Miniprotein binders against p40896. Designs and how they scored, part 14

Target 1, 331 residues: p40896
Amino acid sequence: MLMPKSVALLRIRYTLEAALARGFTTVRDCGGAEGFLKAEIRQGSLNGPRLITCGHAISQTGGHGDLRSGALPASAFDSCSCHFGQVGVVADGVPECYKAAREEFRRGADFIKIMGGGGVASPTDKISNKQFCDDEIKALVDVANSYHTYVTAHAYTAEAIQNCIKLGVKGIEHGNLLDERTAELMAELGCYLTPTLVTYKVMGSDQFSAFLGPENSRKNTEVLYKGIDAMKIAQKKKVKICFGSDLLGPLYGYQTQEFRIRGKVQTTQEILLSATVTPAEMNGLGDKLGQIKPGFIADLLMMKSNPLDDITILDEPESNILFVMKEGRIY

## First folded at step 10 (miniprotein)

Design u14
Fold by ESMFold2-Fast, scan of step 10:
Structure u14 (fold): chain B 331 residues (1-331), chain A 80 residues (1-80)
Amino acid sequence: as target 1 above (331 residues)
Amino acid sequence: GSKVRITIYVLSPEARELAEKIKEALKELAKELGAKVTVEIRVENGIIKLEVTVDSPEAEKLAEEILKLWFELMKELSEE
């Protein structure tokens, strides 16, 4: 992010309004939305989806949320935007982890996001790297439990996922390299998996593949297909699956393509549940959101055709959505 | 055309109870509008399928009115 804050905030506004228009009445943000945006949306001064936020994603030094290049000294850590002006915060050791998690709740976080393993976008880590020691993860989980909420972790590998969930982490973001044993453990512990396959598909498209080197294009495709296989394993083992995109900046507009990708491995009913009931339950809102019934908040989509017959119509919102209702108001 | 069909899917573990409330509300709505409106409700595996067919020279306009009234109805049912 090399933009003035005021310009970035205006762009965030357009992005959130567009997400609502695409049919998303609630969005869980894993490090991209400012806490004040929730208040502005809640009071009606900003049109957008209801936001559930974590504040800053918490990372170890050299981990996935540490955006300092390998050429910069530790003192060169800067507030580089990861998503929507939010940056990852670096915390090492149990006391710093307690402090970091408490600071995010002080700033209005609804849950805690940690980097439990390496990623494809961070400059200094590898996908195979296990991140945080067990005591650090336990400290972050203990803080989240004291606020009656959860920790979710960025993690790709079976090792990273198992380490996190055994220590009380409730959610896993991505999980492209999980195995059958890991999926069984996730199901036993009641954990949630949020696959984000669309980001790899979009980056591998003809429009964007020219910006990737041959090695990066190959890695991107490999991670996409492994992620599809991981979803098949997770479904077979009855892991709770949520809907996500993990798209950054201008790519956020492609988030609805995830419905089309999920159609390769999930039934239409399973996809709709993963985008409504299951994420509501994960966030303690299963009695208020995700269903049309007495006592629930009036969030509804009115469609020109039936998504149960063809899930891909949700990937064409401008053509197929007649109205979006959020909290009884038509948008 | 003179005929418009609206299909609504409602996912609910209390599907049969909710379907009866919806059916009652839509029957009253059909009387108020005076239009030729047919409502079919089917319940299977916790999913309520509602088909509303409007058969009128002003079907598109009436369908829009039905959708607005449906939103108000869902708001009342959800807030209860």
Scores: ipSAE 0.000, ipTM 0.340, lowest interface PAE 12.0, mean pLDDT 75

Design u15
Fold by ESMFold2-Fast, scan of step 10:
Structure u15 (fold): chain B 331 residues (1-331), chain A 80 residues (1-80)
Amino acid sequence: as target 1 above (331 residues)
Amino acid sequence: GSKVRITIYVLSPEARELAEKIKEALKELAKELGAKVTVEIRVENGIIKLEVTVDSPEAEKLAEEILKLFFELFKELSEE
């Protein structure tokens, strides 16, 4: 029922090692990766991508990051972050939001992740549910700004996205139900969108949809259907777009299929920029990562074929990658 | 086939100078290996495309060795 923290850490390590093998030299983790893993990767004690972390995603009670069953009393997990809290932490009211964000930075977080709306994987919320009040979001943004970094929010709907970005949230994860007006506002405010279309495609297959149940399967189908339309709108309005997969642990092997899906709405060069330059800029690393340029970190991918001619070769790394270089070392 | 073409992407117009330096280093290496190496630089959709063509009986082996040396050169330049 509950995953032991040690098992979760081993699975994260396996996932990170596999991501490097698939060509990812830097990974931004939006919940669950421990800050000490960054030091171990940096020291060479494990092979993996450079890691950018938020620690625990911050959620209101009953929100997307609150993984407690609706039948469990609130006090059942009141002060124990080890009980299914490895990916999320619950904070209500301005003081708790300040404390939660500061705790994540104390533990080595590079940015703050919040749940700004409902989602597919939460047991108690709906996609349409707006999460956190304005003062709570302002508090979280205030803390991130004081550390010279950003808040990114899980959000699907135009309402949830607009609420977050008007309050200073810099990034939106998913955004499958965004509309044209919301995309215009995102571009105006310089916000970043990270679509994660492959997770909905995989979860919507007959193999996996049964595990979500009927209500969550309906959520999943809705966000999958609108996700491609949302990407077209964001692209047209010149929203800054990053690359992401948001795959549940055992589905990490489908990560590279996101390149194929992106090919329906972005050019190959736009996809490559969304996986290199744009996320580096978002994370304050635009002067160190994402380009082959003097003074930049030596992260390089060598392919057997030209991805500009066919983006789908990135979906088959075992056949098409000659080698991956991270910080001048070949893997 | 004694001729192999390999494409390297340089994701910045500003990195053209680095690509030129690497091109010259690869040509010097090719002289030592007795292979003909041709390096072409093109700008395509804002991305600099560096194409390396190796013409030698051992073309596939030499292309891989040349690209490893290219990456070591880039590492050396970035560390400095």
Scores: ipSAE 0.000, ipTM 0.358, lowest interface PAE 11.0, mean pLDDT 73

Design u16
Fold by ESMFold2-Fast, scan of step 10:
Structure u16 (fold): chain B 331 residues (1-331), chain A 80 residues (1-80)
Amino acid sequence: as target 1 above (331 residues)
Amino acid sequence: GSKVRITIYVLSPEARELAEKIKEALKELAKELGAKVTVEIRVENGIIKLEVTVDSPEAEKLAEEIFKLLFELLKELSEE
């Protein structure tokens, strides 16, 4: 969105401060956050969660990250070099995939995000559309491996998930149409699943369903319906599960509702581990973050009530959080 | 009077020693401040939890002093 940069920076500051106040001391951004925001937070110039970033999500032409309408010529779309313009970049063929991934690391990315299948929000693809060829995914994984990090993929279907993880993709975002065989393979390969059920709940509400339009509303209903079943399957097969919301901009305030939704299908212990220990391990920080013990970074929530007794208190942070500590400092 | 309950979760059984140190420090602080503070450590499904209940007309102010103590303790431990 085009707005005066000073206003945009104030809104970003508010969003980051609000996320920290809601109890998030570390956030993984799966598209659009630039390295300079990460640096400002690290230096203390900006208050907010510690950021783990991928830069731009990488998509094939006509894939989920290609936000050009079918009516726009290819030449009309500019790849933005800043987080204010675009969340995705388009790359086709092995050389472009190498270049795109290397460019994101040059910009300070901690990992690579790809679009491995179709989705709800993209204008031209279907959920069932397989994206990238095998050699393209291998190129992206090769670059991530050379930086001693990982690739995570947007993917809903068993076919798209299996294709990605067999080629070395470590993480799957969403995974709403996961089956038992795919979950078993994910567990065997040590892959991580980040379900994002709150986004479909919010987008499917009467207030926001008109935003998607009729066809995308049907896609949304399909992924919502299967998402809870997929998470049960993933837990049964002992897939490593992380916490996520996939919410954008003004909707980010709804992120804590994911705790409430997860409470219908996971134990409170499973939910808390998925929001602390498991994502720290995924990002190579399992020896520094996610636990309160000697030698770990002092990130802590002090609560008025016990989330093990009722996980929904995390969906009411203003009433239930006494303070948030990040790196030993109270916020 | 106001009652405030503070819960600290330790997700590793190996970190039980830290929970005991926090418990000892909180009990000593409660004696110095003359306040009624109840401290309990429980284990549920592999999670160690430390529950602190402050029962005092100044419970919120006392809770802030307890947070300052915890801040200093955790800072010292993270330095190691």
Scores: ipSAE 0.000, ipTM 0.348, lowest interface PAE 12.2, mean pLDDT 74

Design u17
Fold by ESMFold2-Fast, scan of step 10:
Structure u17 (fold): chain B 331 residues (1-331), chain A 80 residues (1-80)
Amino acid sequence: as target 1 above (331 residues)
Amino acid sequence: GSKVRITIYVLSPEARELAEKIKEALKELAKELGAKVTVEIRVENGIIKLEVTVDSPEAEKLAEEIWKLLFELLKELSEE
């Protein structure tokens, strides 16, 4: 059943307002947010975080972003194109990759998101599957470079990550099966890693296990098991680490639980830097966002208690946030 | 009078310079409000710990004004 566009827009409004109330003044959407939402937020006609968008995530046929596995018709996802998530476009071969990336920039994308390996939510791909050929990735990177921005890739395995970053991909989303050699290469190439541990914990819980079939449950267990170890490896090798949740639709409200999960392997200061300075630098905004100093945009979070003493207070925003400021305005 | 204590933590790469600006702004505010305000600032590992004690019959109300001033000061510093 298709959701009407008007209902989808009402839902995204609440999602964006709630994200800002939880302390997120900037959000990077890795697939599905429409460019008009950025304009409405900038104009103040919609309350929400500043949006950095990629448009559609670009996938090969049968890859992580190809949701045409027979259970639902492709048209079922058209009415959800305004939600954050993994709404993708399929492109095969170098010419289609050029066209797909250029089309996303024409629609106002700030960067390009690709599916470099398999995942949990895709019905036809395996986590171990490397996706796209080298020439396809080079084409996508070439387009991003011509727009003075970057490509980030969904990838779990050392093989998929190495393939992507050697071809000029700047960011890796997830990276749960990262090894020491791959982390060393990421650090050498100045790549960014955005772990998304909360999505596997939430999706694997008894409450939400029905969202996953047996095949996806097995994928979820594999990536969950390795996620904490991957974080330790990345930190040991000094990989640049950003903050992310990768939560879809109704699960987006759990995004702050990532702070608590990160507390198992990172210091509070490391976590806070991964949610402020590091992602600002990744997105070319290191001179405007993520710090309190002259010339920077006035995005501030005022807390009732010190998150440096207890990072879990960020997982209870209603009790612990005194106010959120975005661009000098209190929300 | 009554006393209210406010503790603020600020994570900033420029913590030392920011701490001095905050200290001076709060001293000026104390004079303008005719209140006794004690400010203790510690900087550790790039983190500012600011402890403000307000001694005044209207301490609760003044504490709210100090919160607002700190917010505006941080806004002003980031916008500059």
Scores: ipSAE 0.000, ipTM 0.287, lowest interface PAE 14.4, mean pLDDT 74

Design u18
Fold by ESMFold2-Fast, scan of step 10:
Structure u18 (fold): chain B 331 residues (1-331), chain A 80 residues (1-80)
Amino acid sequence: as target 1 above (331 residues)
Amino acid sequence: GSKVRITIYVLSPEARELAEKIKEALKELAKELGAKVTVEIRVENGIIKLEVTVDSPEAEKLAEEILKLLWELLKELSEE
């Protein structure tokens, strides 16, 4: 919160350049990246991955995206002009949800991110909390449909996931506490799951555990324990699985560790598909990205070693990536 | 040292046909460059696994040239 905007902009530049160097030619940002960054990358003013953005994550009052402490008055939640980017916006009731979603599209969002349940990092919610009422979720989905795109939801529990997807939500972020019935429903409805196991591993390390605090550490332990089981359930029920890290700021550098963690529960082919073909399909780019074939955009990694034989080499990009190509340009 | 092993994965509905074209292009490249280039191609579940081993003092530059030629080949295949 105390960061000068110019310092935040410099950090964003290095974060984007580093992500591209680690092999990510396209990144979907689920809150905090502004739409104007897409134009700067397209123009070559910034080197980085192609960005797919949602703008602000939309949260109810007291929900996972409401980062105000319980001591702050309601009027205190506002974007500070001295800060670069804002992760969440608060909307309550159907009219505010319509307005919030439309505002994100006005700002250049490609999709809508909502908080459908509680989380680890927010100060006022429990992981078991279902968030938004059905009419609010339906309003957000209606707006996304009008823009020919989708809503994705932060949700951990079977209850929160089922509520969201029954109302037309297409994607679920995390999903660490899903059950077999929920996975069956996700597969039936053609939903996408983006597990983010590396965030719990990193946050559970000695250095970062102090950052989280006691109550949030308890929530972190719960989601970490169940996350691996959730992935096995989702794969068994044939849910479409994407690749994600849920890492922000200085932790973003750990994103490639997700390949190593996934290697414990998925085949190398499944992991590679989850990081290429499946997310391209989710974002309406299945005919342009994720495959090396005629008519596709020229995004490619040249590797010194074989990730199909050993997925962990993708967690060692400096040693194993010979070069990264994005849109035919070598970086 | 002087050896670089390059692995390329291509996801394609026409994986078998594409793999044969890639193999021929790389044979021509190896002749042209005079480098010790070993090419192994496997097709599994619609995924082409292409392994190219380059044994040369300029192995990294040659790897970059190989990728550029493969990309040109893919572009030519999409033009009609």
Scores: ipSAE 0.000, ipTM 0.278, lowest interface PAE 14.2, mean pLDDT 74

Design u19
Fold by ESMFold2-Fast, scan of step 10:
Structure u19 (fold): chain B 331 residues (1-331), chain A 80 residues (1-80)
Amino acid sequence: as target 1 above (331 residues)
Amino acid sequence: GSKVRITIYVLSPEARELAEKIKEALKELAKELGAKVTVEIRVENGIIKLEVTVDSPEAEKLAEEILKLLYELLLELSEE
């Protein structure tokens, strides 16, 4: 959303501190957090989870990361540095895609996030809109490969997902309209899926449905309906599954409800692996995070009860967490 | 498996005192469970590096119990 950079940075700090308190010792930010925050957390100047960032999500003009309404002139970005907020940047054509991806790495990004299809929250696109041409996606993947990391794409439909992963995209965010053939291809290519079921549940509730407005509520209903079925298909086809919430601002506090929702599709062990081992492997940290083994970092969560017996205790962190340890320090 | 090693890093201003308490607690846990547990502790610049080797038929479950005990101990010490 549109706000001054200084206010956005303070809000990110608050959000990260709260996420740590809810039990998250590492967070992958898929748009908005700047790389400099990682240094502050690492140095202990900021309390928060270890941060893995992409900087700005890269979008085509009129795509999911283009936050301009259709009523704003094309020249609006020339006069307002905060026009796109902190979340997204717009790039069209192969040269602009190279430049945008390289700029994010210059600013400290660990990976690249792209908008491979439409979404719920963007003002001018549709869920069914395929985004970026093949050469643009190849350019973004090429840059990520040169940094020995990956591209992950926001994508809902089988068509958008298949297009992205065939071009070397490693991760898919959401994937609510994924089909069996797409899941098979994802498994064959070793791709990662990060479902975000809680965001549709929360935003579709009576308390928050007004937040989306009528057009985006229709998008939300479409993806909500299919999300659990997509998750079942992905599990059956043995797609590598990570934990995510895709919640924004004040709604970020609901991120832990994803554990309960996952319990409808995954076993407790599968859920815990999707929140620890699998995302660590995706981010090149499988030898450092997510397991109790020699040489691993001491990131640990102590609960009043064993989450293996009841995953839903993770949905109520304030009542059930005794403390959080990150890199051997108690918080 | 029958053998598991875990490495724990703990940042504490009272690192040496905490390390000794952890070592004592782990020895008591090993007696209670009848398991063979070896503990190596290094303390440098306020950081405790704790390496625990568990040699038991149920090494994975025992490692989880050891971590729970360590957290309870750390929580008790943080409250003082």
Scores: ipSAE 0.000, ipTM 0.186, lowest interface PAE 12.3, mean pLDDT 72

Design u2
Fold by ESMFold2-Fast, scan of step 10:
Structure u2 (fold): chain B 331 residues (1-331), chain A 80 residues (1-80)
Amino acid sequence: as target 1 above (331 residues)
Amino acid sequence: GSKVRITIFVLSPEARELAEKIKEALKELAKELGAKVTVEIRVENGIIKLEVTVDSPEAEKLAEEILKLLFELLKELSEE
């Protein structure tokens, strides 16, 4: 999805300020946020969470990030969406994959995002489509390793997930169709899963059913429940789980509802760790973020009630957050 | 009312010692404001949580000041 850059920049300001107000002091962007945006936040010209970015998601020709494929409705609830430019970049073959990954790092990326499988709004067989050959994934992983960081993949199916992680991909976004064998392998390899359940809940709601049509609304609800089952499997097998919403544009306001959804399968402690310690470790910041310790960055959320007793209070930030501190500054 | 209850999470098992220091520092801070502080340290599956109850006759006037000072204290402890 393409949007005029000036309009997108005005909208992203609101989105980032609102995310910080909802208690997020760090956000990982899985498609579209550019390196200059991180500098604006650091300089104080833009108030918002600290950003960890991938630049453009990298897709094969005809893959989920290729706009020519006609996947624009699916991109509305997928991390490949971009507010100020092309959703992703297309790369085919080992040389193009090397070049694409290096270009994202040149542009300030902290990690690499790839499309390892198809999207939610597709027919069942399209969701199961394997994307990239093994040598292409190896090339992308090789570049990420040379920068001492990781590749994360959009992937839904057990087959797509297994293919990616066996080739050195560290993270999986979504994972709604993983099975027990795949979760065991993820745990064995130390991989991270970032479920994004709230996106399907919001898109499947009555509020959006008129826009999507009844069939697509039903598909989003089906994918939500499959994702809940997948998370139960991942928890049982002790997969490292991060917090994510994968919400775009005006839907970003529903971000905190993910805490409530996670409560169906995770303990409150597991949810809090998934939103603090685990993503900090994934991003090489486990010695700087996610804990209250001497020498750590002073990112603090002060609540009037204890989310360990009731995680749903994080889904009511206006009523329950007293102060947000980021890098020692109160917001 | 005259009470403000705050919960602080300390996610490191090694930070038990730090949690005790936070408890003592919060008591001293509240004393400077003329407030009484009760701090309970609990451990739930390896996560240390502190439940802080602050009593002040002027709680409604001081609530924001108390919370700001607690925030500054937590910042100082995390920075060291």
Scores: ipSAE 0.005, ipTM 0.378, lowest interface PAE 10.1, mean pLDDT 74

Design u20
Fold by ESMFold2-Fast, scan of step 10:
Structure u20 (fold): chain B 331 residues (1-331), chain A 80 residues (1-80)
Amino acid sequence: as target 1 above (331 residues)
Amino acid sequence: GSKVRITIYVLSPEARELAEKIKEALKELAKELGAKVTVEIRVENGIIKLEVTVDSPEAEKLAEEILKLLFELLLELSEE
């Protein structure tokens, strides 16, 4: 059917154009965006942020990226309801992990995303579940290294984070339950943390908490409660911190609320660096993006008010952004 | 009101040198437009903070002209 693809494409266009208008000139997609979207934006056929993509997030059977309910046969897969397409793929054992990671690079991925621990939204896992064995993670890291890029992992707990980074994983998404020892290790190994506090705030609201059901609602509350403390620990231990929202589908419009939440634990300068210089460095673009200077791509925001004095103005882009420039063009 | 304020942030390890160069260019522009334009530049921890205030009955129109000139200057310092 061509109709479902046409509708999905229109929704994706709206979402990407709106993200650019909210001030995001580059977005790292951690599951679902295909390589063809990057090409269309690069060619100017689609207006939106520059995309850095992983393709499908790679999950073990029964892990966080396995969206099948426990009642479905092993061959069944529930379709993901998101504007960036199918977010996850299941791989078990070293050979399947090699194949899955290579397939994502064949499809145009810039990096590999794995599910290193349990999460809130998946139907059958628990936050405390270890995911993948060591050899599987090593296989995924080996493939990423051969492409001169990295693996980043969804992980909440100190155990899951330590397991991943000791095996060569470069980035951790979320990290809401990390401890001081884990943060010290992350800093020592030069790992990047991308907290996504806004997703728990939004999903925990009365409007959206029904989507999670009672089990996942309890998981959401657990990670939300610890998220602010985790950020304080990461800052204290000087972990490299990137900006992220982890909002999917219709919730993506709330992404700018993350600036306000970060303001509770980071300085405005630290937040701005986490949204510019630090993620550019993580993605091998530190000499091309995140700064306005000779030899850099001309991305900038013109503001009515001062985000260094008040970071919350970035959560009001329609009132405070005069315009967005991407690659020297005004949008 | 007749006041429009424009703020821009530049992240650079050469922030002090770049700020001085930008300040000189904006000061010349302010002379051309008269006392209607105030330019303030601060450098903190490698971040250049540019604040341009336009105080005139034609503030919005003048702000648009200033934005175009600022973009032209910033493009000299960047690649497309």
Scores: ipSAE 0.000, ipTM 0.289, lowest interface PAE 12.7, mean pLDDT 74

Design u21
Fold by ESMFold2-Fast, scan of step 10:
Structure u21 (fold): chain B 331 residues (1-331), chain A 80 residues (1-80)
Amino acid sequence: as target 1 above (331 residues)
Amino acid sequence: GSKVRITIYVLSPEARELAEKIKEALKELAKELGAKVTVEIRVENGIIKLEVTVDSPEAEKLAEEILKLLFELLMELAEE
């Protein structure tokens, strides 16, 4: 269902301003943010983090990005017209995949997001369900390569991850059921993993567990249990790891809790690198962002205490951040 | 109180070279503020840890001014 555009814009403004205030000077959106928002932020007509966007996440019919219930007609999703409220688009077959990816780049996308496996938010798919055929994934990768960028895939299982990265997918979102063999392959191929542990912790809490239906609650418990183990495996095999939260709109304010959760499996230095240098490298900004060098963008965070001594201070931004600087301007 | 500590973390692959430049620039600034300012720099695995300790009856006010000057100085060094 569509929100009125004016209400959606006010919520987006609040969300982006709040994320910047929490210390995020750049954010990668993995579904729903329109490319024109980047221009508004650059021009100063909207305050917020620098945005890296994919537009719509591309899903097969009945896949993780297909949010229609089994009872809804095939035309139900086609009736939606608000891109602010649409996180996914459905494409089946090689020609539709080419068209869908090209359409996202036409709208200003920086990369392509696909659903490579099942998840907890989809009403009709299972975590173990393989999504897209190989030729469909190849088509999506081919388009991304022609734009000198990448495809990243939502995937939980070792099978789904291996299938995606063998076909040229560069990034994996979540990866909660990653095994050692798959992590070795990811490291060999130079792939990036973005774990999103906080979403399962928050959604599994008493306050928010009712947000998921009983079948999705079961999926959530399974991936939560394995997520910490997957992080240990990824670290052991030296997979390139980025920072992410994957929180649903109303839960986005809990994003800083991910720093605390990562502290169980990563060093503070590894966490900070995963939130700065590594994602800059992934997004072709390694020569402009995430480091202090001549010619780099002046994004800086001033803290009251040492995050290397205690990463959890980043989970208390209002108490511990003195200033956020983005592009030389203090916020 | 009479003492305030400011800690800054900077990620850079040229951390040692950058830390030396920052140290020299901050020594000049400390001379202007007198013996009330102490600067310590540590570099580990490409991360610069900069600690500035201000010892003065007006330490909180001076810390705020020093923070502003440190950001300006860091921007100046990044441009180079």
Scores: ipSAE 0.000, ipTM 0.279, lowest interface PAE 13.9, mean pLDDT 75

